# VHH binders against a4x776, part 6

Target 1, 306 residues: a4x776
Amino acid sequence: MSTSMSVARSLPGGPVAEQILAEVAQEVTQLRAAGVTPALATVLVGDDDASVGYIRIKQRQAVQLGFASPHVRLPASASQADLQAVVTQLSADTSVHGVLVQHPVPPHLDFDRAMQALDPEKDVDGMHPVNLGRLALGLPGPTPCTPAGIEALLAYHEVPVAGREVVVLGRGATLGRPLAMVLAQKRPTANAAVTVVHTGVPDWPRYTRRAEIVVAAAGVPGLVRPEHLRPGAVVVNGGVRYAGRRLLPDVDESCATVAGAMTPRVGGVGPTTVAMLFRNAVRAARRTRSSRTPVRLPDSGAPAGR
Below, E stands for the ipSAE of ESMFold2; O stands for the ipSAE of OpenDDE; V2 stands for 0.75 times the mean of E and O plus 0.25 times the DockQ between their complexes.

## First folded at step 1 (VHH)

Design d09 (framework vhh_7pa5_2; at its last look DockQ between E and O 0.22; V2 from the best seeds 0.00; counts 0 for: pae E 16.0 > 2, placed apart)
Fold by ESMFold2, look of step 2:
Formats: structure tokens, sequence, C-alpha cells
Structure d09 (fold): chain B 306 residues (1-306), chain A 126 residues (1-126)
């Protein structure tokens, strides 16, 4: 086993993910009984072994939950126009409710431009600019997966967040920035006093040493150390890097000797991120039944050969 | 209404050449990958070639690689297949097919191709 052997209470994400996925499965069952099969399309450009592996894991989970899982594979040499055409076609396809483009894409392609061509309602990552704008305004829309997962993890483990001082260490567009917006939302599982710091703040430890909750979101292995924490603080490891297959978290494991509660190195935030992907996907399918008019499909011809 | 109309087939001797055309209408041609599929007498359909929506990516079955060239003219809504060094085993009814997506779909739900035409006959014999 790879459990923390510290004084700090462990905050594993596996049980959190299981609870979320059970709810997703129930919603999939309800939608299928109403004649809607939720569908999560995946797009892979190239044949990088790590990216193929990530896609297969997501496809397997999608099938187990009862999603249709169409997959589009483009050659590594695909043009920007080719990628954007696929994204546009999947956006218009009424049988597809969520779309995931596997990153990274080859360096000659602009991933962000491709994602802006995606229908914001099908953006299961919650990173489309329209959806980040919705988050900032408190409007309905898919929430970025890792920030949503962190909120759910804290709620599941009964960590008080409302009215607490939370420091987010890191300012990236995929985690630190949206997390600050999520935890500031007016609801019992959020409603925090949120401060964002980063390595560009010369004395950033001054802020983390005062915080009741520290979320490491910098992507700098071992950045957060015991001397950076208030005794008893809750520590969430949101940022990671890999050396081969080894996960290198932002939070040094020795922080468990000072923290009151801490996510484990393996099985912390990661499982919740995957669960939130599917929650966004099933909600997208539910929204298209409720509020979105069907997109007309072209006439069917004789079956094409495979 | 989607329409695909193939032309340019005929009889040629082995080693000869033909250029097939497919006139497309009723959809935004430049947004879709297009394919050629052929059916030899007594056999099932065989995929021949695919071209991406922009024309930037092409792929070919091993049996035709180096001899056939797929191309498209998005301004004229036309798909082409240049067939060189023709062999008797290339004898088939050739169909222009609209893919559902901009390239070959290897997994997922739905039809491999949404539409295809009536076909144009290619006969290679001495």
Amino acid sequence: as target 1 above (306 residues)
Amino acid sequence: QVQLVESGGGMVQPGGSLRLSCAASGFTFSSYAMSWVRRAPGKGPEWVSTISSSGGSTSYADSVKGRFTISRDNAKNTLYLQMNSLKPEDTALYYCAKDRYSYEVTYGSGSYFDYWGQGTQVTVSS
C-alpha cells in the first residue's frame, strides 16, 4: 500500500470519486430509461503511448457507466483545420453530449484555438472561455474538473471551508485560477476567504503559514514544506509532475508531521478529477434533453464499409 | 439533400490510367473527410483511400498505395481519384463516400459513412 504514515488525517479521493460516480451511474440509468444515451466523444491526435493509455482508461470508465464512447483518431500530421473540423462536427452532432480532446497535441497545433471551436455545452473539462466566464459570474455551466474535485473532497471529509482562510499556491489557468473562483462561491462547501499566491511573490510562505487550508497548485515538486504551514493546517496536493511513471507532488510528504489533514501522494485529488469529468458529461446530456433544441442530422444512406 | 455523383469510370488495359470524379452537393463539402470505397464482383466493400476536409492528410489501402492519388477541390465541391498502373484486380464499382468526421473513425457509435453515391464502374482487362 502507499498510504501516508503521518499524524495528519488522510484525505483520500478514491471514496469521494466512488460516491460521485455512483450518482453519475444513477443519472445515466435515468437518461437511458428516457431514451437518451449519454455520449462522451474523445479525440486523439497522433499515437503517443501515454496519451493512448489515458484515452483507453477514460473509454473503459465511460462504457462501465453506460456512456456511448465514440473515438476519433487523427494522424500526428493533421492540420489545424483538420482538428477544428472534427471539433466542430462533434459540437454539431446531437448524439454526442461531451467532447474531450486529449492533450498534449502535436506542437504545430494550437490546442486552445481548437477548444474554442467546441460548443461550450459539450466542454466536459470546463475550460472553455465561456464556461470560465460562467464560473466567474456564478452562472450554470460545467466546472473545471480538478477544482470541482477538490471542493468535493473537502466536503466529503467534512473539512470546514466556509468562512475559512484558504491559500491557493499557484496561478495556472487550469487549476489555481479557477480553484480560487470555485472556493469563493456562495455555498456551504465553499464561501472561503481565498488568497492566491505564487512563486513570484517573494515571501509567499507568509501567506501559507497563516492559512487554515493550503492548496498546492504550482506544479513544482516538493515546493510546500513543513516550515510553510501553520500547525494543524489542511493541505491539498493539487499540483503534480511526473518522472516517468512516478508522481511528483507539490507537497512534500513530510508536511504530514505538521498538517492536521493532508491528501495522500497517490489516490488524492486525481480520482476526483476523473469523476468530475463524467459528472460534467452526464449533466451535459441532461441539459440537452431539457433546454437545447435538436440539431438536424443529414439523411442516412446505405451503410458504409469498414 | 446530400448527393454524391461519381463519374470517370470505364474500360482500360492493364497499366492504364483513369481519373474518377465525385460531384458533391447538399452539405458543406469542405467540412468533411471524403473516401473512395470499391466493391469487386462477388466481394464486400473495400476501403481505398481517405482525404481530410482540408486536403492536408491522405491515407491509402496497401493494395493501391503508390498507384492511386486522392485529391479534392473544395471550391468546386469535387473529390478525385487518380488511378495509375491499373491492374485487373482493380476492377470494381467505385463509390465516393462522405465520412461522418474529418478522418477515419476507428471507434465509437454511428455509421462509418453517412452517404455514398451510386458508383462508377472501372474495368481493367486486356
Scores: ipSAE 0.000, ipTM 0.208, lowest interface PAE 16.0, mean pLDDT 83
Fold by OpenDDE, look of step 2:
Structure d09 (fold): chain B 306 residues (1-306), chain A 126 residues (1-126)
Amino acid sequence: as target 1 above (306 residues)
Amino acid sequence: QVQLVESGGGMVQPGGSLRLSCAASGFTFSSYAMSWVRRAPGKGPEWVSTISSSGGSTSYADSVKGRFTISRDNAKNTLYLQMNSLKPEDTALYYCAKDRYSYEVTYGSGSYFDYWGQGTQVTVSS
């Protein structure tokens, strides 16, 4: 009896991102028609090549979607006060609806402190403490991008989540913890039984082997292996490290031999994260009625002929 | 009241040079990034260049990069634009603009400037 080792169904994020971005584009068009130009401001401190590249990609995408895309670049030597001043200024600017501070910032700067200076309503990354609080309380607001993307990815691929046993591997502030909160929400695409495992849990594989859905969010390359999975489980690779330009996933590729469905190494959660950023941005623009009339260039008033 | 007064415009042949100046008053000049914007006949405003409040950072539109140089003298409350290798496509009314921010901001197609001068005409023609 040739046990045809069924290869896991692929769960690509690209199509999910495309769908979300299409929706965003439509919303942007509607806002523009209503006289509101959504604006996503980006802040970069320093000149790290990778960061510059990421910002450029985001800016291009913003423009393609119809966003205004103001960009602030601070030198690597900028002070905490400088960064906070910029964030404060962008927060106060009624023409700006979303603000992204590019991570990481130079080591001498406190990113979290800078984020605290940001208007939570303009937090497109969804990482502001107020928005995390809102998430925890089940209140409306910007949702962390990666967790929101994972929910959307599972929904798009028609993976049942509600009532399912989901194990989140990792408790990071950017992914594991907020994801657990997201998937526990009372929504058809959430409402899961969520367990968070981490380095403090002895024999964490005991939990993942029981899980119907495993989300790797630890940031440890190759951490999840086939022996850690229930046969037929859905596996989402959320944890990513980079060695240069090489993506190092938490989930070993061999997991596809055991999993029923799995995100690809490249093009899984990543694209959905970016899409969710823009979703947050356009939603922020909807909330914030830009009262400021575009600065009309002074009409060349023809001198009244005397 | 914020005032921006541009000067230095004129007619020049292709390949020629001009230096624009902008005298600023009515605000703390050294606290704000400053920009040049131009408007060609029948076209919308085009961002040209921005300089940070301290003058330590500059940015340029791709169309003028390598040819134009923005600078400032905070002691004199004056913004400058050195324009070299001028082309007919550079023909426009050039505006000095006050940025909203203290730091270098690159603006896309949107005008995020608080105040504009009256402009100085630059004509590049053979």
Scores: ipSAE 0.092, ipTM 0.567, lowest interface PAE 2.3, mean pLDDT 89
Fold by ESMFold2-Fast, scan of step 1:
Structure d09 (fold): chain B 306 residues (1-306), chain A 126 residues (1-126)
Amino acid sequence: as target 1 above (306 residues)
Amino acid sequence: QVQLVESGGGMVQPGGSLRLSCAASGFTFSSYAMSWVRRAPGKGPEWVSTISSSGGSTSYADSVKGRFTISRDNAKNTLYLQMNSLKPEDTALYYCAKDRYSYEVTYGSGSYFDYWGQGTQVTVSS
């Protein structure tokens, strides 16, 4: 009698991100044809090499997609008033549709306070209180990037979510908490029964052992182990930490022996988060577009000035 | 009504110096970054230097670093460019430009300005 090794189906985010970015590029092309050039402004405070690198990558991607990409750089010594003045100026600029302030800022600056001064319509991270309120109410608006990316990743790989038991392990403001709101929305790619567990629930494995989908969002390396999972469960690693250049996922790799499907250690949710940022940006630009039919002016030659 | 008026251009020999001035009016000068941009014969515009609204931050194109110094006097609404060790390659029409924000803004490989002056000619010859 032969035995075979059972390994979880991989759920890579790269193809998901490529699909989303292709849709974004198409929407950008349509907007430009209608006379609107989508613009994603980026702000960097200081000269930290990692932050400079991340901004440069996002700026290059914006240009490749057809966005105008204004970049504003402030010195590390900039005051809170300096940062808020730039955010306020970008909020008032009608040619700018989305604004990304690279986190982190220097420790003497209040990042959250600066971001709350931003026009919520230009919030490409989807983390402004107004946009989180819209999410809670089921209203349209920019969506938190990682939660939206996870929804898209599950949909792309044809993982059933509607009516399924989903456990989100973590209640952080950027992932666990908004993810629960996203997956409970009334639409085919969500509509789940969502349970949120965290450090205040010591017997959290009781919940993950019954779950059809487990999303790890705690930022604790190796927290989720095979004994915490239902055989055949779908496992998504949303939370990550870095030790130098090495990615430390919340989900132990040995979970692949029990899970039916699992995001890879590298190239999982991360790419979809970046793609969702650009989706938020193009949709912000789309909201400013007039639905009016273009008026073709007659060819009169030598237009007069008044 | 934004108005930018450049002055201080002229003819100079290689290795010489010139100081350009730009008188600004029609906006709150102290609230915006200001830049110098040049256009050489037969070429597109090239960004030269930017100074933040307070004067506390400056940036320069690689071609002029160490030779040019940008400065501003917010009490006089005036922008300056001190040009030292001039080269024939510095021959261009020099424009004073108002940035759209309190700090330098760039667009990929270029810069964005909402208003430009008429320009002042700098010729480095013989």
Scores: ipSAE 0.294, ipTM 0.671, lowest interface PAE 3.2, mean pLDDT 87
ESMFold2 (binder alone), look of step 2: mean pLDDT 81; pTM 0.815

Design d10 (framework vhh_7pa5_2)
Fold by ESMFold2-Fast, scan of step 1:
Structure d10 (fold): chain B 306 residues (1-306), chain A 124 residues (1-124)
Amino acid sequence: as target 1 above (306 residues)
Amino acid sequence: QVQLVESGGGMVQPGGSLRLSCAASGFTFSDYYMSWVRRAPGKGPEWVSTISSSGSTISYADSVKGRFTISRDNAKNTLYLQMNSLKPEDTALYYCAREGYDYLWGSYEPFDYWGQGTQVTVSS
C-alpha cells in the first residue's frame, strides 16, 4: 500500500462564480438605486421534480441578488403554441429583462423553435441565433453561459490562453461549438489557436496530446484519459452526465496524474455557468436604461479578417 | 475531499433542546448554501432548513418553524441547528447537506454531499 499524491492544480469554479455574482450584485444595486429592479422571468413546462428543484434554486439565487423573479408554469400537456405564446408575452413585457426557459421541455415540444420567438436581448442563455451570430462576428451581446464561464475560470486561475494551443473535444451547440468561437476572439483572455475534435475525427488523441489546454465537451463519461494528454496540460471538464445523484465527467479523474491543472468533478464549470446567466440578465436590464447599441457590421466589401 | 461531520445529537425529553453542529472541510464553505435534512425511522428524507452562503436568506419546513434556528459561522466552516421545544416526532437521523452547485444537468438532486448523520431521540 502506498500514498498517492495529486500533481494537478485544482481549478474550482466556486470562487470564480463568487467574484462574478458579487459584480452582478453591485450592478443590481446600482440599477435599483436608479429606479430599475432587474427581472429574470423563469418558465417551467411540466412537473418533473428535478426541473422544479433547479428552477427553485435559480429563483432563490435571483432573489438573493436583488432580482425580481416572476415565474410561469405550464402543464406537461402544453402545446408548442402555448409555450411560444408565453415566450412572446415575456418578450413584450417591459418589466422583464431576461427570460430563462428551463430545459428539457417535454419531448413533444420544440425548445429551439420556442426560444427563437424570444427577444434576443432577453436571451440570458446566450443561445439565440442572433446572439450566436454576434459571437461569430465578434460583436457584443449575451454570450453562451458555459463558454463564457470557462473563459472566466481560466482567466481567474491565471491560465495563459492567448497564443496557446487549445483543443475542444465536442461540437455540441451549447458548449463545444460556441466555445471555439469564444476562445478565438481577439482579446487577452482568448486569442487562442483552437482545434475542434469530435466523433468525425477518429484520431482525436493526436490533437489532445499536443494541446496546452483541453476542454472536454462531449458528454461521454471517462472519455478523456491520461494517455490522451500532454504532461502538464490544463484540463477542463465541460461535459457531464448524471447517474442518479453522481456527476460523471468527460475527464477521468486519473488525468490528475498527468495534467498540470484541472477542474474538479463537482464545483467546476457549473457554478460559472449559473453566474454568467445572472450576468447576462443584469446586463440586459442595464441596456433597458440606455439606448441599445446597434450591431455594427464590418465595412462593406472589406473582409472580416484572415 | 469534501467532508461534512455532524455532532450534538443525543437523547432528550419532550420539550428539551439540542444544538447540532456540522464541521465542513475540503471546500470553500462560504460559497455554498447549506441545509439540514432528517430521516425518521421508517420514513424518507425530510428537508428541515436551508441557509444561504452569506447567511442572509433562511428557510424552514413548516413542521419546525418557530422551534428550530439554522445558523452558520463561515470563519469556522461550521453549520448549526438550534432545536428547541423538541417533540417525539422530531426523532430522526439529522444530516448536514451541501446544496449542489452544479445543478444544471439531468435528474441531479439539489444536495451533492451529505454527512454521516447524527441521531436525535426525543422520548421519556
Scores: ipSAE 0.000, ipTM 0.204, lowest interface PAE 11.3, mean pLDDT 84

Design d11 (framework vhh_7pa5_2)
Fold by ESMFold2-Fast, scan of step 1:
Structure d11 (fold): chain B 306 residues (1-306), chain A 124 residues (1-124)
Amino acid sequence: as target 1 above (306 residues)
Amino acid sequence: QVQLVESGGGMVQPGGSLRLSCAASGFTFSSYEMSWVRRAPGKGPEWVSTISSSGSTISYADSVKGRFTISRDNAKNTLYLQMNSLKPEDTALYYCARDYPYEFGSDYYYMDVWGQGTQVTVSS
């Protein structure tokens, strides 16, 4: 009955998110049975429509999973000191296990400075410098949500990553940069040869035309086109922008004529990012039941170097 | 204040018809996709129908296709659901819902505002 065809296999994130959230729900149930109610606090500054929507989605999911979900709203006029006081207070609150500060904050506020006031153990975004340092060193900790979501999405759909040529188009702090670190980790779902291209590499198509996997992470609608891809490549759209309310991905949908597999315009990476946030949150709550301090162990049976 | 107020529910015999209305206020109604969602006793919410901001794109759940018609009047800030050939299985509380203004990737997950609902009971 359809009059349209696509060559590329679809890689939806909905089923991936559902699998992760089912595991989170099981862990929440176990924690509640042990007398711990996991709590994810959310902080919103101002009334940006997209930010309000993202917070509502996260709050609804928290309640459905069995989390306590305290919410702090600050006016758009709030000072840096106001924001840091809220973050510091939530950091010290023993009933709160995870804290989400919704980005972006108004332009007069320094989001990164506010994050430095947060206990890194409560960082559910995985963006605190301590947790990014853990990622860089291959140590356990909260992981950046979108990069972790992309890794899970590729694994769920049985896309081989280990030993493959992966090009990440973009070097933004929340996606491209940490994704390169994630996909280079020594584990079966990563262990890739990662090339990062960006605005400083004008001939970036030379790299994407060779790649087995291309992850667009630039936030430029329609940046990746069919002529930029190797036939049969796997294409993941991590970067998006909005025209009014319509989601505009970095990857043009016409890439489906060349790609072997591709994330859909809607329902791709986004759902997995939200699921990973709750995975970080339940693990933060679980840590309050343990006196375990993670200790870096030397390599055992791996190559002596890195 | 953003508000959705449903009306038009009631009791009807199998094979009968009802027309539901949803009065919207506190936002630019003509800018939003709108949906009808229902909840039967003891069950979770079930999506029924969605209409685009202009009214040009419409979709229905398989269970109601050919029997229900969604429409809107942007000048009156009102959403409608014409329900024909009603079955006992259509018995539910019917909600008017405003779709989230940004696309995130699933139909129900991104519904932003819900009304209080209007009860539809189909019985012999």
Scores: ipSAE 0.011, ipTM 0.207, lowest interface PAE 9.7, mean pLDDT 84

Design d12 (framework vhh_7pa5_2)
Fold by ESMFold2-Fast, scan of step 1:
Structure d12 (fold): chain B 306 residues (1-306), chain A 122 residues (1-122)
Amino acid sequence: as target 1 above (306 residues)
Amino acid sequence: QVQLVESGGGMVQPGGSLRLSCAASGFTFSSYSMSWVRRAPGKGPEWVSTISSSGSYISYADSVKGRFTISRDNAKNTLYLQMNSLKPEDTALYYCAKEWDYESGLPYFDYWGQGTQVTVSS
């Protein structure tokens, strides 16, 4: 006879981001003590107000964490060759450890083609094909920021992932696809049974209704509703769009009545994505220091398996 | 239901000081980074300052650095902005906002109050 409404436990990304950034700051301090100043270069093409504002925030965060923050600005009229020349120059600059090209670039430019010219070791977004190949093979390298952020967010809030049924709704290159690879890795914060559903799976609710964890990554506001969820499921909103100044998530807010835990509309996954960007950057600087140490290669005839 | 109530604005002379407050309710305040954003007449929103959920990381716009101090009291669910050496260019409606959203590569602010008006004039 209870009429009390149960509301899902909130999974905010702010505290998760702070923890990651504190770890980054410690690593930066250690590198600086060892004579290495981590440097994150930022590249902006054009003068879109939102992009200018966003890059300024990233630059300030970098400096606050102890990074050097060189900045390159190209006019909106810049050619593809101009953008690729900047990316190539920053790839060759030994004082630069990570490179961030602010998206979007003007529509006459091919962002993906420009990023392929970047040294994969300096790819702080984790989206270079070489790094995605490393992820697929279980090899170390920069990891896509949003998938890594979601893994960290779930771990921070003590959500069990290993051995659990996870459904990823969406197959976009920056979230859905790499998230499936991240959560299937053999480690305590992953090791999940992952199912990817998308527009090619008309009865995708069959899968989400069974899932212990649902990650929405479709970019369709309100796509996930209470009837699509298992009672007590953990719901992560990874897909968003904007209507004016309001954020519209893929997960309808009413899902809080069915879910056991869910990310908030604002301050969920987004902050962890930015924190992972800086984590990739400091690890790139750390690899530069390690690569200066001569490595004794094992005999290729040895029976040691990988 | 998120609610943010700004207060502490007013009319001051150049060089004066004001302390803005934001009372937060409807969410776990201590779990979110908070920002101050201002909007001058006829202009779009301008980010002023951000403070992390624990208060360990703080950032300011270049236009206010050294003059403004952001702080928070998580026990009281209150955000503050101490504004010193005020200039006519600081005249704007000031809003407190929950956390920047970096997911889409765009800054986003969640405004829940009407803001508090700061007018700096001689």
Scores: ipSAE 0.000, ipTM 0.284, lowest interface PAE 11.9, mean pLDDT 83

Design e01 (framework vhh_7n9e_1)
Fold by ESMFold2-Fast, scan of step 1:
Structure e01 (fold): chain B 306 residues (1-306), chain A 122 residues (1-122)
Amino acid sequence: as target 1 above (306 residues)
Amino acid sequence: DVQLVESGGGLVQAGGSLRLSCAASGFTFSSYAMYWGRQAPGKGREWVSGISSGGGSTAYASSVKGRFTISRDNAKNTLYLQMNNLKPEDTALYYCAADYEGWYLSEPYDYWGQGTQVTVSS
């Protein structure tokens, strides 16, 4: 049918994630050869089955990549002081390079306050105010995982970003707002003219209809429709809701008839977010090695004795 | 599809009581923390109360602590908010929200209902 001829090029995140994780695995191998075992500590509060399941998935991936994966479990009844004590202890532990506190914590706990107590160098999510300040200033540091994943996804698929008109739909703290900062950075994979639209901009379709790249970051299923897009535009589903394990993207799948390229409903940005978590973790470990310059010995690493 | 459907709102006099319900479908309710939020006209969204997936932990905003009680029935996929000693300041659209316990990289409140209006006359 005619719809087959106008279907957008797919921008899957699986291959992007595989490339990032391969680079992470290589960096882990190099660090281990230099006497540093990268360590990603995970913290779980409570015993809810979903939280246990997700932490186990992250622990398995960490081990597969060569990370040490220490785990701290607190009872559901833990106090704010208990949680902050664990975060403080992990911040001070020189054998730990990254810390992931599994969200959500029980509702009597202040998750954001606990995370702000974390050493910003160990913030693998890139959401600590110090790291967001670094991003705003164009300084090196952990970058919020989904924004970094989207930048990597666009670069992998050779989508031109520099000098292009990009519209970001949404201003949420973990995606839309930091994504605008990422894509405005002065580097070849960014350097875009970025417009941010949100609920305070009721005529947001005026902006998306002229955009070369549209990133949906609102968390509203089906918000972006074909009539909101410029023909041939690149469309990224950054925002997603779940129905169990089923993804409900912000971008309606019918947009594939108008878009020139689009992330798939399943296997889009999500895999790149997880990959960026591990990239932040290995880079945290690498920073400790770069500040510890041991004396090079003539025989270290040479295969001459085999 | 995921649905959160709030009910039980209405007009009540100051000092009165209401019980709100939130019927959840399209996801594994027992695996999610649940929350009540509210939005008064011209104001941003404010959280009111939260309950863990198993019901073992509850929390309340200072403005409602001691007056409101959150509870859940995982067998019925239903969240409740018992509201006592209502004040005119409690007038708002009340909505329930679900959040993924264990999916840290999600935005807070993965699902929201459309809300039920509570109006407290003085």
Scores: ipSAE 0.000, ipTM 0.124, lowest interface PAE 16.2, mean pLDDT 82

Design e02 (framework vhh_7n9e_1)
Fold by ESMFold2-Fast, scan of step 1:
Structure e02 (fold): chain B 306 residues (1-306), chain A 123 residues (1-123)
Amino acid sequence: as target 1 above (306 residues)
Amino acid sequence: DVQLVESGGGLVQAGGSLRLSCAASGFTFSDYAMYWGRQAPGKGREWVSGISWSGGSTAYASSVKGRFTISRDNAKNTLYLQMNNLKPEDTALYYCATEYDFGSYYESEYDYWGQGTQVTVSS
């Protein structure tokens, strides 16, 4: 990469997260004025240093936003029954509005089974089957955090999405698959023509070379290279990982010479995911002051992109 | 391209030991949790063991706990399964697997599985 080559415009997630969290803080203030303190319960299984760090950061953010932040710790030796009991207890606790179980749990535990036992209204990750069904049907509910964060990031930076060709690399349950559902919704910040490619599509570069927007969601460092992109394409690093203190993107850095815009290696999608988690949490608290089974009004019940 | 290649299987007597290896390529091995699964004749896939990206956390299925030890060598991009006190019911094709989205809240989807290495335990 020479200095004379054009470099993609940066799409940082920090400002996006700040905007979302400001909206959350406003909703928390309104709820507290109405006598409701939003509460986000956090559950940690084991004592992995990274998981302890991540949950501590989320707890500090919760307190700063005005949430109550009850915390439950389970030992690494905890049984599936122990985890199920905690999730069931928090599900039934009327003082708790949202529940976050810090991933990963020890590998002997079935995380998905435990989460499926949670009240869908308290699902701050937006991954409960009921909430994914709501997303598929275009109904309101908790939204998958990273997909919602990416939609917000693209909208914040005024990247056109409606009517555009979007390719999502990866079909994982937390990002690729729900992102396709999010970006196909009938609304100004979505309404895209979405193609999902994965390991079962060996000629996936045929699709990404045509795309106006490429979201890498495979979790494979350096998977996306310049030859896989349409010149001027918008590129989103959805798969964000750490090796110690090093952040490893799915998109090779050299893609900046071909892409028109790209999320940065640090401060990209990650901050928006955390912000969306708090948005789901405050909205869960708000729902305790509303009927959970509202009758659809005629002007709000129209099907959209089903 | 991403590739997981298992080796170390074979025929062993009950009470014996085997060490399985999984050579990983095409991704940054040290960033991912790794898993061993197995498929016995006429049965579906069964999770056996898992290890975090750093090796700091391990877990085992109740059927193998105390007999099997999972480990990894991040410098060599290799995952291991030390199998001791093998039983006839451990007979299966053993696979290694990785979670591609290490930052995901869910581990139910593994984006890549190896072809497997056969372990046969005779009585």
Scores: ipSAE 0.000, ipTM 0.154, lowest interface PAE 13.3, mean pLDDT 81

